# Ledger of designs, part 391: VH-VL binders against o27280

Target 1, 266 residues: o27280
Amino acid sequence: MDSMNVPEVLEIKRIVEESESVKTFIFSWDFRREVRPGQFVMVWDFRDEKPMSVSLIDPVRSEIGISIRRVGEFTDRVHGLSEGDLLGIRGPYGRGFELMGRDILLVGGGIGMAPLAALADEATARGMRVDALVAARTADELLFLDRLEAAGVNISTCTDDGSCGFKGFAHERLLTLEENHDMAAVCGPEPMMFQVMRILDERDVPAQLSLERYMKCAVGICGQCCLDDTGFRVCAEGPVFWSQELSRVREFGRYRRDPAGRRVPW

## First folded at step 17 (VH-VL)

Design B186 (framework fv_azirkitug)
Fold by ESMFold2-Fast, scan of step 17:
Structure B186 (fold): chain C 266 residues (1-266), chain A 121 residues (1-121), chain B 107 residues (1-107)
Amino acid sequence: as target 1 above (266 residues)
Amino acid sequence: EVQLVESGGGLVQPGGSLKLSCAASGFTFRTYGMYWVRQASGKGLEWVARIRSKANSYATYYADAVKGRFTISRDDSKNMVYLQMNSLKTEDTAVYYCTRDDQYEGHFDPWGQGTLVTVSS
Amino acid sequence: ETVVTQSPATLSLSPGERATLSCRASQSVSSYLHWFQQKPGQAPRLLIHDASNRATRVPARFSGSGSGTDFTLTISSLEPEDFATYFCQQSDDWPRTFGQGTKLEIK
């Protein structure tokens, strides 16, 4: 392809069922277009285009994986596809995670584990010690546990209803875990990420947080993923931000933007 | 701990029927496709049946040797997969293994201990 | 379907020797080739997945190599417990298919 902004029509090589509501679609990928954990692509079903996090990056096999949660008409149609069917992929876009140190903490909520699964693969391949806190509302919504275990990740779980692991929220579980990490990466619901960030700041652990904000344009033209008081556009300057950057954003953890750009409480 | 346990094997006459069961534990059973693989004494491994997850409408697939005679099914509420074997032939004599494949790489792991099916007069 | 063929059918060696087992696919399976060990009366045990990755708790003397159509399982120095039947499996194509097996026996 001449430009990363032109969709490439790719065949679905494999489909992995992560849960009843989440599937990972695997494609052959030309790694002359490098992809890093934390970046996203635009997925085009020849009717609509939506941003999706890259959840598998395998340059040895020349494959990428894209994890998609069933939440509406577009995702319902994509979930109905079979191996051998075609999708348009444009990208990658956004700022990816940076790895530093020896010991890393991953904190993921729901589909937020998707970009963190790709990061876990890279960190373990580099010989880092990886601890993952996987959070969800129920056991059935915990994602990537088998993949993380196979990669040698040390896993802690929590569910709001107590159906698996610690009963409670991610930040409550985090308080019971050891404090020895060189960095952290966090992705999930914004209220969860805000609480986790506060704890990591108190522990003096540098954290990177991925904001999976609502967005209409991957290249940042329409500005629908804009943060209120800083002028950040998640699709242009994110989606990965350091905790120091997010601490200056008044809306982080309190408000989001609807499609009309209005502030809505979490 | 990921585990699969088969049961239901035994001796049956040609033309008879048996139902095999496999109890799964230690993983999110409902999201995995499940398989039955058989092995005749001193021979190689042969896939016989596959059932996909609910997200793929429990789609079923059969090896040509058993098509029309065997039915694979599952009960996600009990973490069980079954193989109903009808019109059994002497050629169906084998140890039957329950297994799943790794979703990303496709290798079969884990395996149950197997259950022996003998079809003889 | 992709046919997988193993050679030799039987390999007779002594403890301490190096064993080399081959697996050939009828068409490219990239790196999606896996090796299993089976002892009489037991289920298959995963040894190597994705051509060269050793499974958990598998001794370092076992190694896998190859890509495309030609794959090799090597046991660098045979121990008595290594005398068993070895199967390869491909997973790049549906249905998933197995080789016929290589029986490793004491000379």
Scores: ipSAE 0.017, ipTM 0.572, lowest interface PAE 7.8, mean pLDDT 86

Design B187 (framework fv_azirkitug)
Fold by ESMFold2-Fast, scan of step 17:
Structure B187 (fold): chain C 266 residues (1-266), chain A 121 residues (1-121), chain B 107 residues (1-107)
Amino acid sequence: as target 1 above (266 residues)
Amino acid sequence: EVQLVESGGGLVQPGGSLKLSCAASGFTFRTYDMYWVRQASGKGLEWVARIRSKANSYATYYADAVKGRFTISRDDSKNMVYLQMNSLKTEDTAVYYCTRDDQYEGHFDPWGQGTLVTVSS
Amino acid sequence: ETVVTQSPATLSLSPGERATLSCRASQSVSSYLHWFQQKPGQAPRLLIHDASNRATRVPARFSGSGSGTDFTLTISSLEPEDFATYFCQQSDDTPRTFGQGTKLEIK
C-alpha cells in the first residue's frame, strides 16, 4: 500500500545506449508495485519532473527500464548521468495495454517503440505470435530491433528515406503486409497512428493506440488534458485507447482548425 | 547538425516578383512540414505559407495577406523549399525565415538566418 | 483562428530579478504552446516547447507552465543576456499563430 504519488529515489543500475539520442535507464524494482506495458512513470532529477514510458518490465531480474530521448534541458541532464547516480521515480500511471487472442501486430514510430518493446516481451511470454512493424525517419532512429529479434518477434522495418527496409511510411508498409492479427497495438506520431488505425479497421483488427505526448498532463502537473468532442482526458483515461474510442474523437489524426475554425487535414 | 539556409531576397519594385529558396541539411527533409515565416522591422512574427510532407499529399496553406500572390513548393530530391512571390506590395517588406515543424510536435525548430525582401520604388 | 495574446507588452526589470511573462490563447490549445527568444538582428531561438519542456542548451533559469488557455514563462534570476523579446506560439490549430511579443528591457 505504498503511495505511488511520492517519488522513490532509485539508483541507476545500468544504462543502455539505444541510439545517439536515446538511452534506456534500468532500475531495480519491487514488483509488489505492479507495472504494465503502456504505463508511464514520473522521472525526477531533484530539480524537474517529466513523464516517461516504461520500456522494460522484467520481474525475473526485478528490473524496469525507462527509455528517454534527448530533446531538451531535462533530458540532456538525465543523459549526462552515470550508472550509480540517483533519480526519483513515482508511479506507475495510466492505463496499460490489454492483450487478447493469439496474434498481435505492433506498429511503432520512433520513440513510440519504447512502450511497445515492453508489450512485445509480455506478449511473447504469453505465447503469442508477435509481428512488429518498426518505423522511423532514418535507419539510425529505428529502436529495439536487436531486443525484438532476441525475443522471437517477426520484424518488418520501414524508413522514410529508405535507409533500412521499406522506403516509405508505416501505413504504406502495412498495406503490403496481408497477415491477419487478433489485435494490434500502435504507438507513434498521431498521423501515423490514424492511417494505421484506418487500415486495421478495414481489416477488422481491434487496435489499441497510445497517445504518449499528452503524458505531461499527468495528475498534478498541468490543469487539463482533453481530446475534442468527447472530453476524454488522456492522462486520466489513457494514454492507451481502443480504436473504437478514438473513432469518436473528431480531431484524432484527422484535422486541425484553420483561422475560420474549419477543419484542416493532418 | 540540422541546418536551413535561405536565399533569393533583395530589392524589388511594387508589382515585381522574387523567388526565395531554402536549402535543408542534416535531417530527413521529406518527412517534415516546411514553413515560411516573415518579420517586418521592429514587428512580430507572421506565418506566411506551409507545405506539408509527402504523407500529407504536399497540401499547401497560405496567410490571407498573401493568398493568391505567393506559392510555396518543395523538391524533396534536392532538399529544397521555395516561395514564389508575385505582385509584391510594400507591406511584404520583411525578413523571411524558413523553418520546419514536425506535424506531430508543431513547434518551429530550427530556423534559418533569414533573407531580407525589400519592396520599394 | 486561435489568437494568442501576450502580456505585458514591455517588462522593465533589473538583472537578478524574477521575470514572469504571460500568454493567453483565445481557445484551448491543450499543452501545444511554445516559447521563443529573439535578440535584435537574430532569428528566433526555441526556449520551451509543449508548455514546460526546456529546449537543448537552454539555461535552467527558464521554465514554462500552464495548459489550456493560460501559460507562463518564468526566468528565475535575470542575466544581462536575457533582455530580449519573447514570443509564444500555439500549434494546436492551423495556422500556427504567434503572440505579439513581450519586450524584456533593463530598468
Scores: ipSAE 0.000, ipTM 0.388, lowest interface PAE 16.9, mean pLDDT 83

Design B188 (framework fv_bamlanivimab)
Fold by ESMFold2-Fast, scan of step 17:
Structure B188 (fold): chain C 266 residues (1-266), chain A 119 residues (1-119), chain B 107 residues (1-107)
Amino acid sequence: as target 1 above (266 residues)
Amino acid sequence: QVQLVQSGAEVKKPGSSVKVSCKASGGTFRSYGISWVRQAPGQGLEWMGRIIPRFGRANYAQKFQGRVTITADKSTSTAYMELSSLRSEDTAVYYCAREDQWDSHFDYWGQGTAVTVSS
Amino acid sequence: DIQMTQSPSSLSASVGDRVTITCRASQSISSYLSWYQQKPGKAPKLLIYAASSLQSGVPSRFSGSGSGTDFTLTITSLQPEDFATYYCQQSDDTPRTFGQGTKVEIK
């Protein structure tokens, strides 16, 4: 019936340290509940519940992985957990990525590589050529490079400080890459995604972008998840959107919301 | 390259305790598990327990629960295995091994520490 | 606990022979299986992990196969340095458990 809307208490089977600030939590999963790259789950620590993207989907081992960056009280508590500890998981929720064509470009910034890592596995399994542009502030914040390499992904890196790969931002690196792709998938900070989207649009590459910051209402009232004047609810209609949908959203990549809900420049 | 170096051989009396060390060099000590595996003379391999230094929790095989304590000192990149209430049946070579986070295989092993329990 | 059973317990072989060792788990362990080589007086050395992945630096004559409950280690052309004891190990659950070992001896 409605088992996906009730948290299932799952044991943390494994924890992988991706970086000083990012961990992947791995759970046994019953794949009668299908999960696709780009979807999210609600993670409940028995005090607070937060949406997290699925970063590993492994039906052969019957496992999913959820990658979490330490950014506040909830994530600090979850990072303090150990293998064998319990978390509540609800879902999956949201629209996942759609794959088309023979080749795909992935552009990920920071923790935005998490849903893209799951997508890379699926694209590779389908026989697609996968190119990934992995961006971070510094080399030690680049995520999933070993996993992408093991999957046969062609990797380009860039760091703001030049400590690994191209020195500069993702969109600056993308401008030096003139490869034609059938589609792209993008996830990361909104200013990065906006700049990348503009370049891909000019190149006539259809892109899907994941907007995870608005996933506050996976169940219940979704007013907080609306995008500008479009009326889209990220938890119901996202978090993955085509670039054509986002090109009409006035605030995308230009403004953020402060705690009072006011638009402020990024 | 990653190397695990263990403390030297020990001869102990029944009823005493032994503490074996395993110092890791190269690579990231905190990000991997350290397992302890023993081998009695002429016998196979027996897993005793593990610790993931970053998380501070150890788990143990039930046979050793109550007698074994596995700890780690992150500042010196050293793991320890202490076995109490020693019996002659505890005579074995004790190995530490680094446990991979994803596939949980033992990719690097210490050289082994011979522990002899005799009266 | 998951029991691991190896077959045979020992075998005699000549250089150039194809050697096959099997390992059976008491319940499904998916692909969470590793193979180790141990020589007298030495620590075990990892050969294969995740049932079929060859460890860096291990000769390509070693290969692993299987999933679920039944696994195989194959040495396609036995060399003098391959006379040793081989162990399988499951990592699907705690406690981690090993097979009893297979001794590969000179014929």
Scores: ipSAE 0.005, ipTM 0.487, lowest interface PAE 12.4, mean pLDDT 84

Design B189 (framework fv_bamlanivimab)
Fold by ESMFold2-Fast, scan of step 17:
Formats: structure tokens, C-alpha cells, sequence
Structure B189 (fold): chain C 266 residues (1-266), chain A 119 residues (1-119), chain B 107 residues (1-107)
């Protein structure tokens, strides 16, 4: 409507290489336009725009960060940019994470650690005890371990290949962790999130989960963002949902749809 | 472990309304849904609707849409089902039940509240 | 709305018998089916969810099977406490719907 719906052309102030395939792009930000962990922005390279979660929120430095994994044409072009180059940014959009209680469990897989890193900063600033389970396929794909450690977060890791921490999947590692948390936040591949959600539900831990796959829907035209059974629009009501909302979504963690509308298992 | 305790039996006149409560103890009230199911004497189970207390979000069976209202008070961990314009065929035992996270089964159940509609 | 049809509506059986109750959905519900037991004057009790998953604390003589539209509840070696009414329930769509019930009576 106002400034949120008009792309602002911002200079890339700093680029941090998080891994071989992930970079964080840092911009000066006017915090009269509030940003919360779990929200996303539309990033415009003057050809295409894509939704990206905010991974750093720093009102002291007046900066935000956006972490981008190199995965296709758009992200390849953005990864080719340098400090001083320009990108268009509009937003923020979506519902952010809500914090409650005294302790929180974060469970992140791959790039899903990006919005959780911003949440960890907020939770620690509020004096919460933060436990983070960071999962990836290999050790070199574990993200933000240095930021989490600097923030005083209690970190557990797991990798599919056993190259760092527990050898196995996030849900297998979660079964060996402390059961008592007031809440959890989860972001990563949908099959991982589904398995983690089941365990947290058994432990009666309220969880918020971020569904990034539907963030590609156009603002104002959002049929593709609807979820089964509930009619939720991810760009309007998400991308962050409580686990009991997602429990009524038949697609979540079980199947996706192909172009013909056929259900395809993950 | 979650327990659900419902309000006591009620006798109502046709055309009035009834409000049944379901108080949850144990677990985190905000973390699960509450469904309402009724059973008329000698008949089967009929789903009326549900609420997710965390968001105040309710869904209703079309048959009851317009005369049923399901609400929740997070401060007291209590869900409510209000049925208006009562008819004799609304005489039933009304149950609340915890609505599971992924398979939508109902467990545990409240003990039931008998509502009798007669003049 | 998805209609759930149970058969039989009632049956008579003796202790030690194998009892089979069937439930048919008017359209495919995948495995989103639960079975409940109800005794007179009591709330229903969950026996089986996700078509075949036995609820914690429920005796192993109870089992469920099926997918799509056709489902079965089996009680192997019926016990005195198993004389009750049994209901199936689909959770694939809103509204949630129940079968009409099957009363298991002593022969």
C-alpha cells in the first residue's frame, strides 16, 4: 500500500559468504518500517523478483540481512553481484514468529536456519533460553553456527553423512534431546518439518513452522498459496503457522502437487 | 496428559439457547484443537464443529452453521459451544474432545453434557 | 460431505469369537480413518487411528486395515469387556463424519 508495496532500490552494503552455496546480503534499513523474524521480502534484480526470508535484523546498526542459496537463474545472477551494487526490495510481508514462555527449541534444516537465526537473536535478547538443532546433509552445509554460538545458544548438530555431530536426520537427533520447552520454531525441508512436528506434538510443545515453498505466490493473487482443508494463503496468513493449523493440511509433509494437480509423495 | 471436564446437565425450553463449557487441564491448551460432537438418545455420533484456541478459529458443520458458535477463553483454558434456537431434536449428550495434530482423531473426550429440550 | 457406512448395524457374538466390522467411505479418504468404542453411558474411546495404528493402552486383539474407501476393524478373541458399539470416523474432509455404528451384543 504505502512503502511496503513499492520496491526500494537499496545498495548492497556488505556480503557475507555463509557457505559455498549461501551468501547473506546486508542492507541499510529504515526501521520505521518494522521487520520481525519469520517475515520475508521480495528481492528484485530488475528482471525478476523472488521472496527471501530475512535472516538478520539489527536495529542498532540499522541493517537487515537476506540469505540466499544459489539454486537457479535468479539466485545465480544475485550471487554474481558485489558490494555497492543495487537490488530492489519491497516488504516485509507475512506473519512473523511469535515468542512465548521462557525457553525455545529451534529446529532448522539447510537454508531454513536463515529465518531461525534472526529469531534466535530476538529470543536471546528477550532473555529466553535457546536450544538449537541445526541439521544439514553435510558439515559444510550447516549454517549460522558461529552466530548462534556468539549469541549464547545451546547448539546440537546433525548431518545425514555424520560429518558433524549426530549421524542421522533431524527427527532422530530430536528424540535424544531434552523434552521440556515452552515452544519450538521449525524451518527446513517439508518432510523434516513434518517428522519434527509429530514429535513436538507428542511432547505437547507448541510449534511454529515456516512454509517457504509457497512464498512465490503473487501478492493480491494467491490461489496457488492455498493449503488443503483450511484455505490458508501463505503470503497473507503465513509463511509461519502454528502446528495445530498445519495438522489440518493434508499436503503438509505428505505430498506435493504436479502441474496436473496430482498428489506426488515427497 | 490432557483431561477435559464439561459443565453439568441442562434442561431448556424450545427457542432458547444453551452454552456448554469444556475445561482443559494438563498439556498446553493453545497447542491443540477442540471438537464438539453430539449424540441424540439411541443414535450415533454427529460432529458439530471445532476450534483452534490459539487463533480463535472455528469451523462448523453446515447443518449447524448460523446457530452454533464455538469459542475459547485462553486465560481459563476453557472452550464453549453455544447452540441457539433450540428444538426438541437438539436433545442429546454433547461431548468435547481433543482434536489430534495430524490424524484428526479425537482423544481424550470430555465426560459429556446432557441437554434436554422440552417445554 | 463424505458419507460413512458401517456393516453390520449389529451382530451377536460369543467370548473368544473373531469379530469383523466394515466401514465404507463414499469417496477415497486415503488412510484418514479412526475407530472408536462406546459403552452405554460413556464417552467414546479411541481404538485405532490412521486406519491401522493402535492407540496406546488398547489391547493388541484390536486391529484395523484398509485404505481408500474400504476399511475393517477386527477383534481377535472377543472378551467380555468388548461388548459395545463401534464407530468409524473419517478425517479427510470437513465436516468430520461418523459411521452409523455397529452394536456388538452377547450371543
Amino acid sequence: as target 1 above (266 residues)
Amino acid sequence: QVQLVQSGAEVKKPGSSVKVSCKASGGTFRSYGISWVRQAPGQGLEWMGRIIPRFGRANYAQKFQGRVTITADKSTSTAYMELSSLRSEDTAVYYCARDSTYDDYFDPWGQGTAVTVSS
Amino acid sequence: DIQMTQSPSSLSASVGDRVTITCRASQSISSYLSWYQQKPGKAPKLLIYAASSLQSGVPSRFSGSGSGTDFTLTITSLQPEDFATYYCQQSDDTPRTFGQGTKVEIK
Scores: ipSAE 0.005, ipTM 0.401, lowest interface PAE 16.1, mean pLDDT 83

Design B19 (framework fv_bamlanivimab)
Fold by ESMFold2-Fast, scan of step 17:
Structure B19 (fold): chain C 266 residues (1-266), chain A 119 residues (1-119), chain B 107 residues (1-107)
Amino acid sequence: as target 1 above (266 residues)
Amino acid sequence: QVQLVQSGAEVKKPGSSVKVSCKASGGTFRSYGISWVRQAPGQGLEWMGRIIPLFGRANYAQKFQGRVTITADKSTSTAYMELSSLRSEDTAVYYCARDDQYEGHFDPWGQGTAVTVSS
Amino acid sequence: DIQMTQSPSSLSASVGDRVTITCRASQSISSYLSWYQQKPGKAPKLLIYAASSLQSGVPSRFSGSGSGTDFTLTITSLQPEDFATYYCQQSDDTPRTFGQGTKVEIK
């Protein structure tokens, strides 16, 4: 537990190029410090520290993977690193996903497939039936399809432009899927997650949703993750929340907050 | 899902260079790495290097560093291996193979390109 | 560089025999090991990856086992089409390295 707050300097063992903008960095990991799907780590490049989702958990090989999308100065520097280079890793942090029942639906958008790929591995190892709806703007941005296929996952795809699978948004594709599941896990852009959550709620499917913007709250950094319909802070650990909890948060899927705390529409 | 087709056999003089192509057809070219492996007559398999087309950087076995250049052209789904300063001991069949980024195994393989270096 | 050593370098066998080929890494490679079959004049064909995972389309008589430094490929009932050279390959580190090969010949 105390060791979670001390960064370990780890060597990058392997780099997987997932797409033009996403790489997975693989490290040897001592599983005396347990890691669960849905948790994140703080990645330190010896200048800045940022939260990143754990996308691969392999205790047999003693490895973890961290998938990083290139979106700014920190991630540009990390993407410039090579196998053998060093990064500081602190954690894991946050609530992981909980598994229940015999079958699970995964709904992922873009980089949101990263924590869901780790969850798919755990669910299949437990003998669950796993269905995944993988959504992106274009075919080139669909992530982890090869990993999901190798794990025996039943895959449906959708792209906004129709370049692979169903032409349309994740929630539109979900409406054409009539199977019942014991639970669902959802991760991606908040507007997508909000629409998916509403459909799952109407179908009485309990869902867990991972909100990346709430990762800082799990390590005690607060400000952006704080308001519900009554003005109360919703800073309870994150990033994974049950759908029943999120349905009462007025800003979920409707607006976000900038660094100054001002409302910004999606 | 995907097939790799290589350029035809080459006969080269010592001191010259050879450039072998490997064209991917079907499937998604950039989702995998491309490795180059050679085999001299009656000998085993020797890894030369690989490229991940998305990153644009190649990694080489030290034995070939300075003589080998591996490149990729995403627009034509083609990878290239150029070997310079050819010697008679470079006579071999040269294979390209799709390199799985997680497991590191090779599948599929190109059909091979025979390169003979003789004076 | 990680050195891969196969044993034996060659063996003679009859159809129906159980054939075992071993591969040893100079350092631990976890389960990052693949096995290939090569017939004369042809490119190698993947049989096994991740030490024990059978490639799609490969007959179930082929199996792989091992972890760390010691690995085994087994063919439980040798068929005429199985006379070939077999190679192990590690993918734990770069450079990727192969064993020297094991030639399985007809007795």
Scores: ipSAE 0.573, ipTM 0.803, lowest interface PAE 2.7, mean pLDDT 87

Design B190 (framework fv_bamlanivimab)
Fold by ESMFold2-Fast, scan of step 17:
Structure B190 (fold): chain C 266 residues (1-266), chain A 119 residues (1-119), chain B 107 residues (1-107)
Amino acid sequence: as target 1 above (266 residues)
Amino acid sequence: QVQLVQSGAEVKKPGSSVKVSCKASGGTFRSYGISWVRQAPGQGLEWMGRIIPRFGRANYAQKFQGRVTITADKSTSTAYMELSSLRSEDTAVYYCARGEQYDTAFDIWGQGTAVTVSS
Amino acid sequence: DIQMTQSPSSLSASVGDRVTITCRASQSISSYLSWYQQKPGKAPKLLIYAASSLQSGVPSRFSGSGSGTDFTLTITSLQPEDFATYYCQQSDDTPRTFGQGTKVEIK
């Protein structure tokens, strides 16, 4: 086994309250173990272990951040912790996002903005133009807007209820945005990601999508983590996939291109 | 169906340069990257670098950095690999190979170009 | 650079045999591993991508498994056309690196 597979017990250095249901936990990190946007770590509270995306990567301060949404018993316990408390961390795991071109579109829904916030930092540091579409059910669930603005990102928002920005879903908002991006990165609820992928495919924008739901499977376990009969396991291959890879997965690739280049139901 | 067609065999002197071409037929470069992989006689495969023509970006293995240049002409759907300061150990078959915007897997390969470096 | 080590370097087999080739990465590469077949004088042909996904047009007797550092290519019932050299390749880091190859030859 290499050192990435041994849990380190790390002290919570700082906690940032992102919303009523989301906190970012910040730890000192030894960057001899490189961490890339889109990768995840296993977080251990000494009772249970869960995968969490890395949302902050700061080699200058030697820190990583892990953003956690309160959704169950494990996350409720972790949300009850304070600065100075300990958590076990192992990893990083998974393939991160790849940056190419001059212009990137980020499309994030809810907690899916967490790995995209780390990506936005890297893209802006490389001199890329970054446009972000931040989507949530309500205004109080929009995440990282101040951080994205501070990084120089061009931000568009939408909420299902119309409490902030465009009233509607991410894919409806995307139809009103500029089409000329060299690449895109997408993370959020699966139905949102599917609709967004369809539009980006029609625009010939190569997209990377992060399938966070499958990260809840233990790393290197059984075929229950597979997307379909191909044996493709998100926790082993992902969580980040190119849209072209997902088109080979029956569960997501239920659509093909017609003669006009548009996706149609299979 | 997309095919990659490479230029013909070359015989070069030490210290010279060689430029190999790779033309895509039956498709465009918009959705794909092109990698260059070489194989010396009786040896395994060695990745040299790639270009993603849509983005004008090339990446190189450090071993070849400074000696290799990979370019693409989008109007003719042709990628090029130029290797300078040739040595006898550069004698190899040079392949171009297609990856879908990334070199995760190479699904289509050119037929190969034999380059012989001798005095 | 990530080093890829294949074993065995060569093996002898008969038609109908089950053949197993292994590949080990010097560090974890998740499932970013492909397998290729190469016949003398020909370009390599993609068999398996993402460790276990069968390329379109490749016979189902070929399968891949593994994750992290240890990977296996299996041919369940070797056919005459399967006598070739097989290579694994990682795509987790730059440069992309290949194993040294495994030659499958007739017994």
Scores: ipSAE 0.006, ipTM 0.477, lowest interface PAE 11.5, mean pLDDT 83

Design B191 (framework fv_bamlanivimab)
Fold by ESMFold2-Fast, scan of step 17:
Structure B191 (fold): chain C 266 residues (1-266), chain A 119 residues (1-119), chain B 107 residues (1-107)
Amino acid sequence: as target 1 above (266 residues)
Amino acid sequence: QVQLVQSGAEVKKPGSSVKVSCKASGGTFRSYGISWVRQAPGQGLEWMGRIIPRFGRANYAQKFQGRVTITADKSTSTAYMELSSLRSEDTAVYYCARDTEYESGMDVWGQGTAVTVSS
Amino acid sequence: DIQMTQSPSSLSASVGDRVTITCRASQSISSYLSWYQQKPGKAPKLLIYAASSLQSGVPSRFSGSGSGTDFTLTITSLQPEDFATYYCQQSDDTPRTFGQGTKVEIK
């Protein structure tokens, strides 16, 4: 619908400091416009517009939350805002997660836990068993642990530097976790997601992975996107993709592109 | 220990179709990708396509797109490759192989099915 | 499609010889390269995967090396059962593609 493309100017109701570099901005939301975990909105600061995953969906309080990591000029400006300030919100957009089975695994790296936190809320509300592997570089960058614990999620942690939980990367920690799951949802740095996907494929666990770089394709900002470099073009409809779809994308987990379109290894 | 057993040799007329089966035993059939590779007499190996049975998805080499259909029946642990509009140059031995992805290579192969297209 | 080129197309060797076969990809495939052995009338057999990993049950005289675009299969101290055709194959992209093969013949 056209109405979904009109930005609403919303007042920041509450700001939650998740870490030194991450804040969650909470807004009142009219749930006549439904939002699903894994979908994103366009956030407009009256200068620039950027896609941000929805990290909180609370129909009871009529609120949504958007978690934003400070990483550049736009996010620095947004982090400087206070409760009562205004932002433009447009959406929701994109393909969200599908819940399947009864026992699910969430694997999140850094800010990638944001859309997975919303998914955890829905899964636990449906009576599913949820195991979450929360990964970060350091203990201070582990996100949403208190929220996940309050929801009844079974939490495992790992940090690159060993400051909390298992010392190592998400895929190394996953190898020590031997429980069977009906599905997995994965979100984080692309190299982490690639390694995790390989392990889940070996375990015959269907996985859904969220790729932020495909959010613009879903909203129609760019032209046709190619997911498969093997001789046919598929319009990307992200950000959530099944692991089978990503296993054949040459770039996934291997290289990125610079501004000139040249391949740069991770 | 996975074993792949293929259907027997076929002789077909030009313009007809052939459907070759590949039955898996041992291990979890749905966990494997199954690739189909053919070899014409005295020639090298040519990849045709692959299916992952748990997803029901198949991918094909462009050369065979529109003529080849790869399917899987989970209840019988059997993959199928159907090639239509047969030509004499389709005379080959057709192999199925377990294709786990990435770095694993194709580690288990069927014995091969000879398909001869002659008038 | 990624093109795989093997060299030589054939070679003659004696039992006990060191044999080297090379494979070149038309673009970088990292380490996603496998080597296969095929004997007349038989299905191919996986020897090496991930460019340098020896498949279980394959004799240690077989080894693989390389990354990116250039890869090598080496057979130290060739045995009578090693006279066969050898193929490289990339798994970096779909379609998967094979080299044209290298036939190792008795001198």
Scores: ipSAE 0.000, ipTM 0.397, lowest interface PAE 16.4, mean pLDDT 82

